# Designs tried in a protein design chat: VH-VL binders against Probable inactive ribonuclease-like protein 13 (RNASE13). Part 2

Target 1, 136 residues: Probable inactive ribonuclease-like protein 13 (RNASE13), of Homo sapiens (Human) (q5gan3)
Amino acid sequence: MDIKMQIGSRNFYTLSIDYPRVNYPKGFRGYCNGLMSYMRGKMQNSDCPKIHYVIHAPWKAIQKFCKYSDSFCENYNEYCTLTQDSLPITVCSLSHQQPPTSCYYNSTLTNQKLYLLCSRKYEADPIGIAGLYSGI

## First folded at step 1 (VH-VL)

Design c7 (framework fv_recibokibart)
Fold by ESMFold2-Fast, scan of step 1:
Structure c7 (fold): chain C 136 residues (1-136), chain A 121 residues (1-121), chain B 108 residues (1-108)
Amino acid sequence: as target 1 above (136 residues)
Amino acid sequence: QVQLVQSGAEVKKPGASVKVSCKASGYTFTGYYMHWAKQAPGQGLEWIGWINPNSGGTNYAQKFQGRVTMTRDTSISTAYMELSRLRSDDTAVYYCARDTYEYSSGWFDYWGQGTLVTVSS
Amino acid sequence: QIVLTQSPGTLSLSPGERATLSCRASQSVSSSYLAWYQQKPGQAPRLWIYGASSRATGIPDRFSGSGSGTDFTLTISRLEPEDFATYYCQQYGSSPLTFGQGTKLEIK
C-alpha cells in the first residue's frame, strides 16, 4: 500500500476508532469533550467540528467492511460501503464554543449501521465515516 | 456528599413486574451513567445494564434484554429499573451504582444500599 | 463476553497473614480496566481498587492490585480483622461489563 493510504488509515484508527471505549478522567466533562480536545491538539486545528463519529469495535471487524466497496461517495472523493452490521458508535455533537480555544460537546452512544469510507474499491482499509444509516 | 438511595423491599408474584428506584443526590445527576447489578441470595454480582441520565440511552446485558427497562426522571434525580415477567430466580438484591466517568462506562464509585426483590407464589 | 474467574473461591487465613486473591480473564482486558470491590454481609459493595493497581480514596496501603492482560491479583500484605469479606473483580474494558464470582476471605 502507498504511504498516503497508510497515513489515512492511521488517522482514522486514532481519531474515529476507540475499542474498548476509553474512560476519560472527571476533569473532562464527558467522553466527547476529552476526545475532541485530544483531536484538536493533535491536528493543530482550532475549528470545532459540528459532528464527529467514533466506532467502538475492533479494527479487524471494521476493516472487513471495506473488502468490497460497492459505492463511490462523490462529496468525499472516496469509495464507500454501508456496514452490514450495526456498530456501537458515539456521536459527538457540538453544543457550544468559546472561540478560539474551547469546544463543548454532547456525547450520544448509539448502535447503528454507517457508511464507511474505504481507501479503494477492493481489499481496502477504512479511512473515514461518511455518515450514519438513517433507515426507511 | 454523594448518595444513592433506593426504594424499599418488594414481594411480587411470578409473572408480575417490579420497578426499583434509585434517587441520587450530591452531584450532577445527568453527568454520570447509572448502572444496575443483581445479586441473588448467597451469590455474586451480575451486571444488568446502564442508563445515560442525560440522553435516556440504555445498554442491557443480553440475559436481561427484553425483560428489563431502565428509565430516569431528571426533575427528581431518580433512576428506575423495571424488570418484567418475574421468575423465582429473579429473587435478589438489586443495586444501582454510579459510573466513575461522565457519559462512559467504567468502575462504580458509589452504590445504593440495595433493594431486595422476592418473587414467590 | 469476558468471563472473570476468581480463585480460590474461599480463602481461610488468620489476622497477620498475607492474602493473595487471583482474577483470571478469558481474554485480554484492555488498558488494565479492572476493578476490585469489597463486600461485607448485608452491605453494598465498595470500590477498593481501579485500573488494576490504583487504590480508591481511603483504602489502606496494605492493599495492592497488580496484573495486566488476563491475570490480575489483589494482595493484602498483613490481614486485619476488618479485611475479612468477599472480594469481587470487575472488568470495564469491554461490553458487557462482567464481575468475577467472588473470593470469600474468612477467618481461620
Scores: ipSAE 0.000, ipTM 0.502, lowest interface PAE 15.5, mean pLDDT 80

Design c8 (framework fv_recibokibart)
Fold by ESMFold2-Fast, scan of step 1:
Structure c8 (fold): chain C 136 residues (1-136), chain A 124 residues (1-124), chain B 108 residues (1-108)
Amino acid sequence: as target 1 above (136 residues)
Amino acid sequence: QVQLVQSGAEVKKPGASVKVSCKASGYTFTSYYMHWAKQAPGQGLEWIGEINPSGGSTNYAQKFQGRVTMTRDTSISTAYMELSRLRSDDTAVYYCARDLEWLFDYYYYGMDVWGQGTLVTVSS
Amino acid sequence: QIVLTQSPGTLSLSPGERATLSCRASQSVSSSYLAWYQQKPGQAPRLWIYGASSRATGIPDRFSGSGSGTDFTLTISRLEPEDFATYYCQQYGSSPLTFGQGTKLEIK
């Protein structure tokens, strides 16, 4: 039979995975302003999230990190894992806002490990990012 | 043309180490996981492990954990598998194989491109 | 680890006949994670079927894969001389990845 991507992993794929990294028109000041505008439009959401992470790697590679996970993160009520590899990540940080119409973001591209949320209800598929690894 | 070319046959003494190479061409080396498999004479296939050529992370089968090391060199699109403390039952053909191509809307698993194999003989 | 058991170990048939090869898993495997490979003596394995039922590029339509859960089947509707080889099933559902022991298809 076909295995359908579950709602949780589908949302994560749509909102937090962008590979290869897409270009936004000149009208947007930076990557995150284009992405976050698109997301807010699709979700009919006036909120400006303070931070958002976007992974620039193939879904199959990201899915594999969860496949080998057996740790549980109680604060998120989900299984979790630290990615085995550093991944190209864009960090979208809210700079300022003018509710309800405008959110302004800084775009920072980095390459580091992150904590993935892996739902056992969806065959350990990735459903979110708990945070970035802050190795010192 | 997508191709994996492995290094030549090796003959080793028990207790030695062997390092097999697998050179990729015709595709973006860092976009696909690389697998390694063992096939002893007259026997079936056995999975050894995999490496992500982009980040260098590895997953090994428990049976080979502690004796196998997988690495890669992205500047020459080459993956390596080193097996240490060789025993007579390590005599086998070793294959590298590329993970099946994925697309955003499709998720498939398998190994679509294989190297020609490297015969490693462990003898006294 | 998931154990894949193939049957029969050897299947002796003549060209023109139908072949049915079985692969049974020790625990349930999603169809998306099951593949079949063909191997001829002295050659590397070649991906034949992926996702339990999808033919790889260039594979003739006389080959079909089916199954779900623990039971999977590779069927060859009308054997050609070039089809005589060893076939392996393989699962990707759980680490470590595992292969069946193989079914050798021989000319009778």
Scores: ipSAE 0.000, ipTM 0.572, lowest interface PAE 13.4, mean pLDDT 82

Design c9 (from c7 with heavy chain D99E T100Y Y101P E102D S104V S105W W107S, light chain G93D L97Y; framework fv_recibokibart)
Fold by ESMFold2-Fast, scan of step 1:
Structure c9 (fold): chain C 136 residues (1-136), chain A 121 residues (1-121), chain B 108 residues (1-108)
Amino acid sequence: as target 1 above (136 residues)
Amino acid sequence: QVQLVQSGAEVKKPGASVKVSCKASGYTFTGYYMHWAKQAPGQGLEWIGWINPNSGGTNYAQKFQGRVTMTRDTSISTAYMELSRLRSDDTAVYYCAREYPDYVWGSFDYWGQGTLVTVSS
Amino acid sequence: QIVLTQSPGTLSLSPGERATLSCRASQSVSSSYLAWYQQKPGQAPRLWIYGASSRATGIPDRFSGSGSGTDFTLTISRLEPEDFATYYCQQYDSSPYTFGQGTKLEIK
């Protein structure tokens, strides 16, 4: 259980947290094309994810939200919480792909509340993002 | 709370075009892909394509390439699928479906009620 | 294009029995991108299992999904009358997205 929690939190930190935001090399058009290329190489994954979220906030600030993870997100089979504050987020959306090798992404900067996936009920660690809050 | 509401049934002649709408509510329309699928009477599901409502980017199944056009109007959270040069074998129920957001890939977690398109002379 | 083949095409069983539905892919599919849908006549499909093994919201625990690579299975441990429907597997690992032809679960 402890090992799974540590791995989930570390993967989330590595793949979905970028603070302060890093500029990617000159050869890429837009933040997400650089980031997603890096991630595909690192994960040795030839797939083109359709959506990916990156939070631009300190890890300790994000960890505090899972302190009160009292809801259960059945679709993910994980505990979850809605962030009380809007966070700066980059949304990477797949624009088009040329199979098998090329993925092209749009980068959208936004400030929104989001649903964080948490490792357990209360006093938990963030392990993912379930989605953005729609505001309805 | 998430709902996808499709336009009503259509009857068309061979060679005509049909444009089906899918109005989304209960979520951020531009945050999720919209897919379209075909189900002929008594048959299984066939994927037609997707549109990214944020960018307007599309990807169509080869079988429908050249006859299908997917668009959206973000001001009214509505996606459209237009199928041209209709044939009798285009008679089917057409569904829109939302792709559930995930770090990698989602599944079709919410579906529209379906739109029956009948192609007959 | 990944072809999904479901077997059997029709499965006739009685309430209380165990059902095992198979979905085989023509090439490897990541388990993260395999879903199962339930469809009843006159209704839209409903997401039942995603990521090969995760139950969608509200789906009873008598349903379980398993498998990896090219072989995937949907199991219903003890059939209830409301479970008789057509079940479709779907891969969303690569474009074009594809569905199996369906397994119709019917009352014996």
Scores: ipSAE 0.000, ipTM 0.517, lowest interface PAE 15.2, mean pLDDT 81

Design m1 (framework fv_mogamulizumab)
Fold by ESMFold2-Fast, scan of step 1:
Structure m1 (fold): chain C 136 residues (1-136), chain A 120 residues (1-120), chain B 112 residues (1-112)
Amino acid sequence: as target 1 above (136 residues)
Amino acid sequence: EVQLVESGGDLVQPGRSLRLSCAASGFTFSSYAMSWVRQAPGKGLEWVATISGSGGSTYYPDSVKGRFTISRDNAKNSLYLQMNSLRVEDTALYYCARDYYGSGSYFDYWGQGTLVTVSS
Amino acid sequence: DVLMTQSPLSLPVTPGEPASISCRSSQSLLHSNGYNYLEWYLQKPGQSPQLLIYLGSNRASGVPDRFSGSGSGTDFTLKISRVEAEDVGVYYCMQALQTPLTFGQGTKVEIK
């Protein structure tokens, strides 16, 4: 097994997969503010990403999209695939940031096909989300 | 709606060449491996060739290896099968099929087929 | 090459009765990822083949729940709980674990 691949897929599992979707305390002002606060604490990171995606589906269902993928996305410098099934996804969009540690996010729940980034070093596992499918 | 439409089948003499085409629509063509599967009249199914989504990998059974070449043009959403040194045993209906995960997975959509007859 | 053997080759069925088709492989189709790379296809008279079951037991989109696949390793079964007139055709198993991809010889299901 490759440690870089293990780290990438494990981080993706921890930070971008949430099934069943959890409820955060009301004081967090919505799903994404709760998730992003938890994520930053777990990663010990003060960065406020402008966008973050969370998939609400079982890990095994997500892994299937990356098995034996031959597609390579040059723009992302990674192997990738478009999911053929729409998946329930929360889009966390940064609304504003108060330096250095305060961020506010808008939460949007949608059901979309998406572009998965896949590792092919030892076993093709999901390591990220490149974007959402726009339909055309 | 996913559609696969084959063309190019013809009556041809042994030793000649023929090129089959498959026009794909209704999906992101480059995200799928594609295959050719043939069926001789009154017989079962036989896998002929598979090409990966990027076109970087091709696979063949020994019966056609060195004679047939599978290729694709992702910009045109088209799949091809170049058949050289045709034999009577190559007579069959040739199907284009979409492979969901690549060469190791399954054929979820099939075209109508194009008939190739190799006869003296 | 992996040899795929189906039985029976001919299966006359009364409408509404169950049907069962066996498929055996000369080598295990169980991958280290935990999946059995065995598929079932149906070819209705005059039509192209259509996918019924993939990865041993998963029904393809639009396939009625009266169809089920089971088995692991080298022995697989396709079951139809109650055969309908529209189920007439030739059923093929296929292995997708190893190149070359190989099909069984087919089982013809007919109404008696």
Scores: ipSAE 0.000, ipTM 0.497, lowest interface PAE 19.7, mean pLDDT 80

Design m10 (framework fv_mogamulizumab)
Fold by ESMFold2-Fast, scan of step 1:
Structure m10 (fold): chain C 136 residues (1-136), chain A 120 residues (1-120), chain B 112 residues (1-112)
Amino acid sequence: as target 1 above (136 residues)
Amino acid sequence: EVQLVESGGDLVQPGRSLRLSCAASGFTFSSYSMSWVRQAPGKGLEWVATISSSGSYIYYADSVKGRFTISRDNAKNSLYLQMNSLRVEDTALYYCARTYDYEESWFDYWGQGTLVTVSS
Amino acid sequence: DVLMTQSPLSLPVTPGEPASISCRSSQSLLHSNGYNYLDWYLQKPGQSPQLLIYLGSNRASGVPDRFSGSGSGTDFTLKISRVEAEDVGVYYCMQGTHWPYTFGQGTKVEIK
């Protein structure tokens, strides 16, 4: 279970945490087009995910939220916690695609609280994002 | 809240140099591209320069290329514009603007501007 | 450089009535990725410019829904469905598709 959780945390760190926010080469029109192209290159399939989130905060600041991961997010079958602080987040949303190879993304940078997926109840590591919190 | 505060504007003679600063707060400065946009008295807006979040990519308007240098210090949350060989036509209010991305740029927050007057 | 032309240059409006501002570019702003990199900014008297619309039609945070942007390629429109007193100022379009970034000359909206 430790190995699976460590792999999940490492993938989350690699694909969903970017601090400080990295520049992408001029040949990539925008942040998300560069990032999503990189991710598709590492994945087994060529599907274009409809949405992807990236957090622009230090890993240690994100890890602290999973210390008290006492809630369970049924939709993801994982423990989760709401960040009490708003975090800078890039939302990559699929605009259109030219099958079979090209995906085009809209990049939106926002600050808001989010639900983190955690590897276990209490003293856990972040493994994903369940969703963004926009208030009640 | 996002705040951008420009400083360094002054009255200078043609051919002199001046350095503008912009102090940023209320956001993760190192995650955004930054730009300088100027406005001559009673005139419209003119883009001057843009620098990417890490400082690796820099773009200038042709009118200032070779004379102005944009730079940033992410540790100090500060943006700079070094202006050399100033001309009368550089007289303008200079705005610091937060730029979403150096290629998908729109200026979502602007400072109050700092006035540069170049005259004899 | 891409020339951005706004019309009208001066637009007196009666409060509560709609207003429309046009922006034309000398080159297409439609990128191969399907986006038009066309923004609208408002500069109120004595104030800094503020973002209203980005990517042709997206309202910036805090911008009232009475503001809308439309268009593609070389012809763009900013519409205000019901002009209010706080909407007076100079409106600028800006293109970000081509380097260097260029602004329109501005449209002054004032109350009749």
Scores: ipSAE 0.000, ipTM 0.538, lowest interface PAE 13.2, mean pLDDT 82

Design o1 (framework fv_ontamalimab)
Fold by ESMFold2-Fast, scan of step 1:
Structure o1 (fold): chain C 136 residues (1-136), chain A 122 residues (1-122), chain B 112 residues (1-112)
Amino acid sequence: as target 1 above (136 residues)
Amino acid sequence: QVQLVQSGAEVKKPGASVKVSCKASGYTFTSYGINWVRQAPGQGLEWMGWISAYNGNTNYAQKVQGRVTMTADTSTSTAYMDLRSLRSDDTAVYYCARDYYDSSGYYYFDYWGQGTTVTVSS
Amino acid sequence: DIVMTQTPLSLSVTPGQPASISCKSSQSLLHSDGKTYLYWYLQKPGQPPQLLIYEVSNRFSGVPDRFSGSGSGTDFTLKISRVEAEDVGIYYCMQSIQLPLTFGQGTKVEIK
């Protein structure tokens, strides 16, 4: 009998919501290196994601954006909504990696509107980020 | 307890249309989407499209776009797929499947209907 | 469209022996949300497909522990540690990261 391997990310609110924004211990070069190291420790057989977004706002405020989502984002196969307010977010972008163990990220803090992916359940909980709003 | 029960087999001539039903039970119908997948004789699986029972939004595969319409009737917990201008290569078993995610955020088709055979022949 | 390629297309296995099926995607199935949108389905003769594995390696409810999934990015494997008669059928991998949803061409597993 083979040992069961589990691959997967945690819920959106665990991996992409960080409020108030934490400060990682000495030994990490910046916010994203700490966060992404933590994420890889929680996930087995995960690669180094090229981009990861983190929202620094209360979960209840983020849930509210999805409550009345009525748009469908075809390329994500999910309902989606554009946040009407700009939110503080950190963009974690992969700088370089040394397989199999090391991923290095740049941290960029910004305030932007974003496209939230919302669940198909009646209350439409946030489940991911489709992208950042690039308009004016 | 979750069940998807589909309508019976259909035989149609080229150019006709067919409407397949998928009746859901054992769960809150409006909380989930329904996917339609077909399988031609001896062939693999082909995704046809998706509908939300929550708000009626749809997404169709490009190969059938313009010929397919998916609807959901929340009063009867029934999803429908209407395929028009039938051709011989539309001969297939058509399945409905529930689109699910759990509290951990994973997405998948968890329960499938038994299938509806649609035969298009002259 | 993302192309899913399975190898081999068919397997004949002696009961109790292991089986391994490969699935390769033309693009990475890892999303920026950290999820890998790869699933394995089994279609037994005369039946609709049934879910075996979701998110690469998670067994669906009721799926025996002799089934295991692994892989990352573009390369995925389904293993059956000891094949039983009830495991015969066609196995499909599926991606749901991008529309349209696409399946591999299928791998037929038979008992010798």
Scores: ipSAE 0.000, ipTM 0.502, lowest interface PAE 17.6, mean pLDDT 78

Design o10 (framework fv_ontamalimab)
Fold by ESMFold2-Fast, scan of step 1:
Structure o10 (fold): chain C 136 residues (1-136), chain A 124 residues (1-124), chain B 112 residues (1-112)
Amino acid sequence: as target 1 above (136 residues)
Amino acid sequence: QVQLVQSGAEVKKPGASVKVSCKASGYTFTSYGINWVRQAPGQGLEWMGWISAYNGNTNYAQKVQGRVTMTADTSTSTAYMDLRSLRSDDTAVYYCARDRYEYVWGSYDAFDIWGQGTTVTVSS
Amino acid sequence: DIVMTQTPLSLSVTPGQPASISCKSSQSLLHSDGKTYLYWYLQKPGQPPQLLIYEVSNRFSGVPDRFSGSGSGTDFTLKISRVEAEDVGIYYCMQSIQLPLTFGQGTKVEIK
């Protein structure tokens, strides 16, 4: 309750962090459809993102990854860092949509290292997810 | 009881390496980071680097860059600081100190628990 | 690197009298999360440092209420309202907003 964050981090916290992972009744046709129905109410538009990531870990643990960001992700125009530990993450992939308000997603739960977007090089806040680490 | 217990004093010759251990007990090791701070005789505190026991992420002070390696063994709740190519000006007391990683109501981002210190003397 | 400057470097205090230590940073310690990353530590003779104050003004658990921290931006103060024998040692401020983490040079507090 005593989390103080800038707007970018607050949006990331609200839309991409879900810990512990919420359960949706099976009538919702999976986790992502339940979550995205809630989130679309906040966004007030018909644009359905093709991919959305949700991390199932405490905010403070995620915040610490951006304490030592030393990379820059040019295609996002933001600093970024690779988590050195695998995190439980749900990948929401757009299946189909019926404009203006209906988006239908596939839910994939995985355990992956990921690239976090950070608000600056050092002592930064997490503001997004650039992608999943594909391995070595 | 929450504590960090460090390995014993070391006397080394110039050019040798030293590996100091810091064993954690009484808390969830992976919820905190470990900082290493040294203090030369009669001098102030100098930060050497940090390691996250959660993700293994490290960051080293420039002065020791290339000579230091920090590791954490979660199976034994022990952090290590390995300093190579020792010089006389590495003579110091080396401390480990925990830094809160996970947010908990009333938590803080500070070095709240320190090890007792390990004296490292580098002499001929 | 952020430079932390403490004044004075030493204090001799009569027991029961107040003491005040200043810490100045070369740049603001206010982070985008709304927190100010300034800490105060006490190192008693022969002991490791111990945390007194975190995030400018929050007293760490077990720290007597005679200790108080204040300040903002680049200027910070640690006050001891009534110095006691057990308060003897070297006081350090520290910033953790930017790498490398840096300490002030220390303020030695001793009893007259």
Scores: ipSAE 0.000, ipTM 0.513, lowest interface PAE 16.9, mean pLDDT 80

Design o11 (framework fv_ontamalimab)
Fold by ESMFold2-Fast, scan of step 1:
Structure o11 (fold): chain C 136 residues (1-136), chain A 120 residues (1-120), chain B 112 residues (1-112)
Amino acid sequence: as target 1 above (136 residues)
Amino acid sequence: QVQLVQSGAEVKKPGASVKVSCKASGYTFTSYGINWVRQAPGQGLEWMGWISAYNGNTNYAQKVQGRVTMTADTSTSTAYMDLRSLRSDDTAVYYCAREDTAMVWYFDLWGQGTTVTVSS
Amino acid sequence: DIVMTQTPLSLSVTPGQPASISCKSSQSLLHSDGKTYLYWYLQKPGQPPQLLIYEVSNRFSGVPDRFSGSGSGTDFTLKISRVEAEDVGIYYCMQSIQLPWTFGQGTKVEIK
């Protein structure tokens, strides 16, 4: 099931790109619990997204994938592309929640191809992740 | 209380390197990124690059890529810009400016500037 | 790179009179997220730049009502309804839709 997709290229760069992968902030149990807490605070949002992806690769490498995009993903109303290379990714998957105060996430490291959403307005910059090619 | 304080003026010879610091206070350092913008004497503003204090991600302007490194020390709330292989056209006032790392894309707080003079 | 072009490059204004500055971008600053990534900054003599207007028309906190921004796509305008002595300086437009971030050349506003 989908979560709310990041739509701006700068928002995507900040919240979905983490290279090289850093340690989670002190006081959090695991990478995703720290990241998702930060993200919810920034978005003034009490929602617990079911899934969130973080790519551990340089921004310039990610931008290049979108320059090759010539496909359109109707369900996102955006151009999209399958990455040519497998990328190191952290998958943050919702384990349980106690709204509005807490969301608890599992952190899974994987290396696989993914579907990038590429802005049709800007020079095809990445703005989100539609899903993983063989992911969870 | 909310401020960015930069290191003092530097005079360097061509080929040298300079490291400018930008110390943040009065806000949560890791919630913002730091942009570096320079201004040559009597000229306009030129963006040099950006670093996220949250995760250390950087992006550098092509003109300085390969000779600039931006870092952030979260324990001291200090950002650094290290520029190598200095040329006379690097003579400028260098500013750091904060930018929200997720939701808001503007420079709402600026350091006082650091004058870097490159002369042979 | 997106080129930002400001006109005029300088203007001299009698105190209390209006001023208008144009900014044109080489491509649209409207993003697919619905936002237009255009900003106006003022650099007063001897000071760092300060934010005046964000996303075309929104006044930053503490900015007087005499400042207003307007425009869409590639054509933008900053207006000062009554120029005061404290408004002297160089005004810059900026885009942040596409890296690298780019500024206009600047418009110098002086009192006659």
Scores: ipSAE 0.005, ipTM 0.542, lowest interface PAE 14.4, mean pLDDT 80

Design o12 (framework fv_ontamalimab)
Fold by ESMFold2-Fast, scan of step 1:
Structure o12 (fold): chain C 136 residues (1-136), chain A 124 residues (1-124), chain B 112 residues (1-112)
Amino acid sequence: as target 1 above (136 residues)
Amino acid sequence: QVQLVQSGAEVKKPGASVKVSCKASGYTFTSYGINWVRQAPGQGLEWMGWISAYNGNTNYAQKVQGRVTMTADTSTSTAYMDLRSLRSDDTAVYYCARDEYYYGSGSYFYMDVWGQGTTVTVSS
Amino acid sequence: DIVMTQTPLSLSVTPGQPASISCKSSQSLLYSDGKTYLYWYLQKPGQPPQLLIYEVSNRFSGVPDRFSGSGSGTDFTLKISRVEAEDVGIYYCMQGIHLPYTFGQGTKVEIK
């Protein structure tokens, strides 16, 4: 048994699913600054990720998209599927950082289809987001 | 009550095609997949393929690839298996069987509900 | 493709006596999610198969407690503690870890 795969699904649930969408204290400058501060504290990580996605939908609704994942995403070395529905998503994009400790993010709330990374072919659990659907 | 009801028996000549239906009731059709499994007279079970009623994705067993097409009609909650270029060794009972939706409790139920079967006889 | 091998292929049991069926897979059915994708089905005469055991050892709804599944990796066993007339039929193991899904050859259980 590979414990990294079990941790991957739980981490995805914890770090990339936020439903209903949480309101952060007004001392934070936007949703993503609050979330990313929380994530860095929880992960004991000083890195400033360039981009992070958060889905605002129930976990069971997200799991259904991976039930029939039959595509493979070479860039991520994982199976993947395109969601058929547009989902409410917050995109956290790094705007500025002041090393060593400060990261500043822009928050963009959108409704978009996305590519989910799934832990196996068919009947998999979601473990990440490969990207947003570009419409081509 | 959850059930899958299949179309009636078919007798075909070699080279013909057959289309078997599987009508679902008692559950949300688009939340499950449908497997097709066949059984030649006196033989064991052979998986032929499956289709997602959610997104229409299919996967076919190598032995029938190129001759089979599986479809699902969400407006009638009916899955179909179309098998072409029939041979005498395609003579079998064809079953449809659903995969239960993955529940957050962590259980997968593979082929928990089966249709009654459709006998397909290929003879000259 | 994963090959599933059952032994014995046929079994005659006196009513009330136990029965045991072995199933071996050509590769491990344990996935990285911690689950083992091994399933048992019963096909009674003239009927479609019915699910008995899911994920090695869990009884499906309505399945009597005289049925039990065990095993790990590549070696699995289905046991019936006290065979009854209604248990007559052909038993199949199946792997659901990788496509194509594959079944064992079947074990025919008959009453003496």
Scores: ipSAE 0.000, ipTM 0.526, lowest interface PAE 16.9, mean pLDDT 80

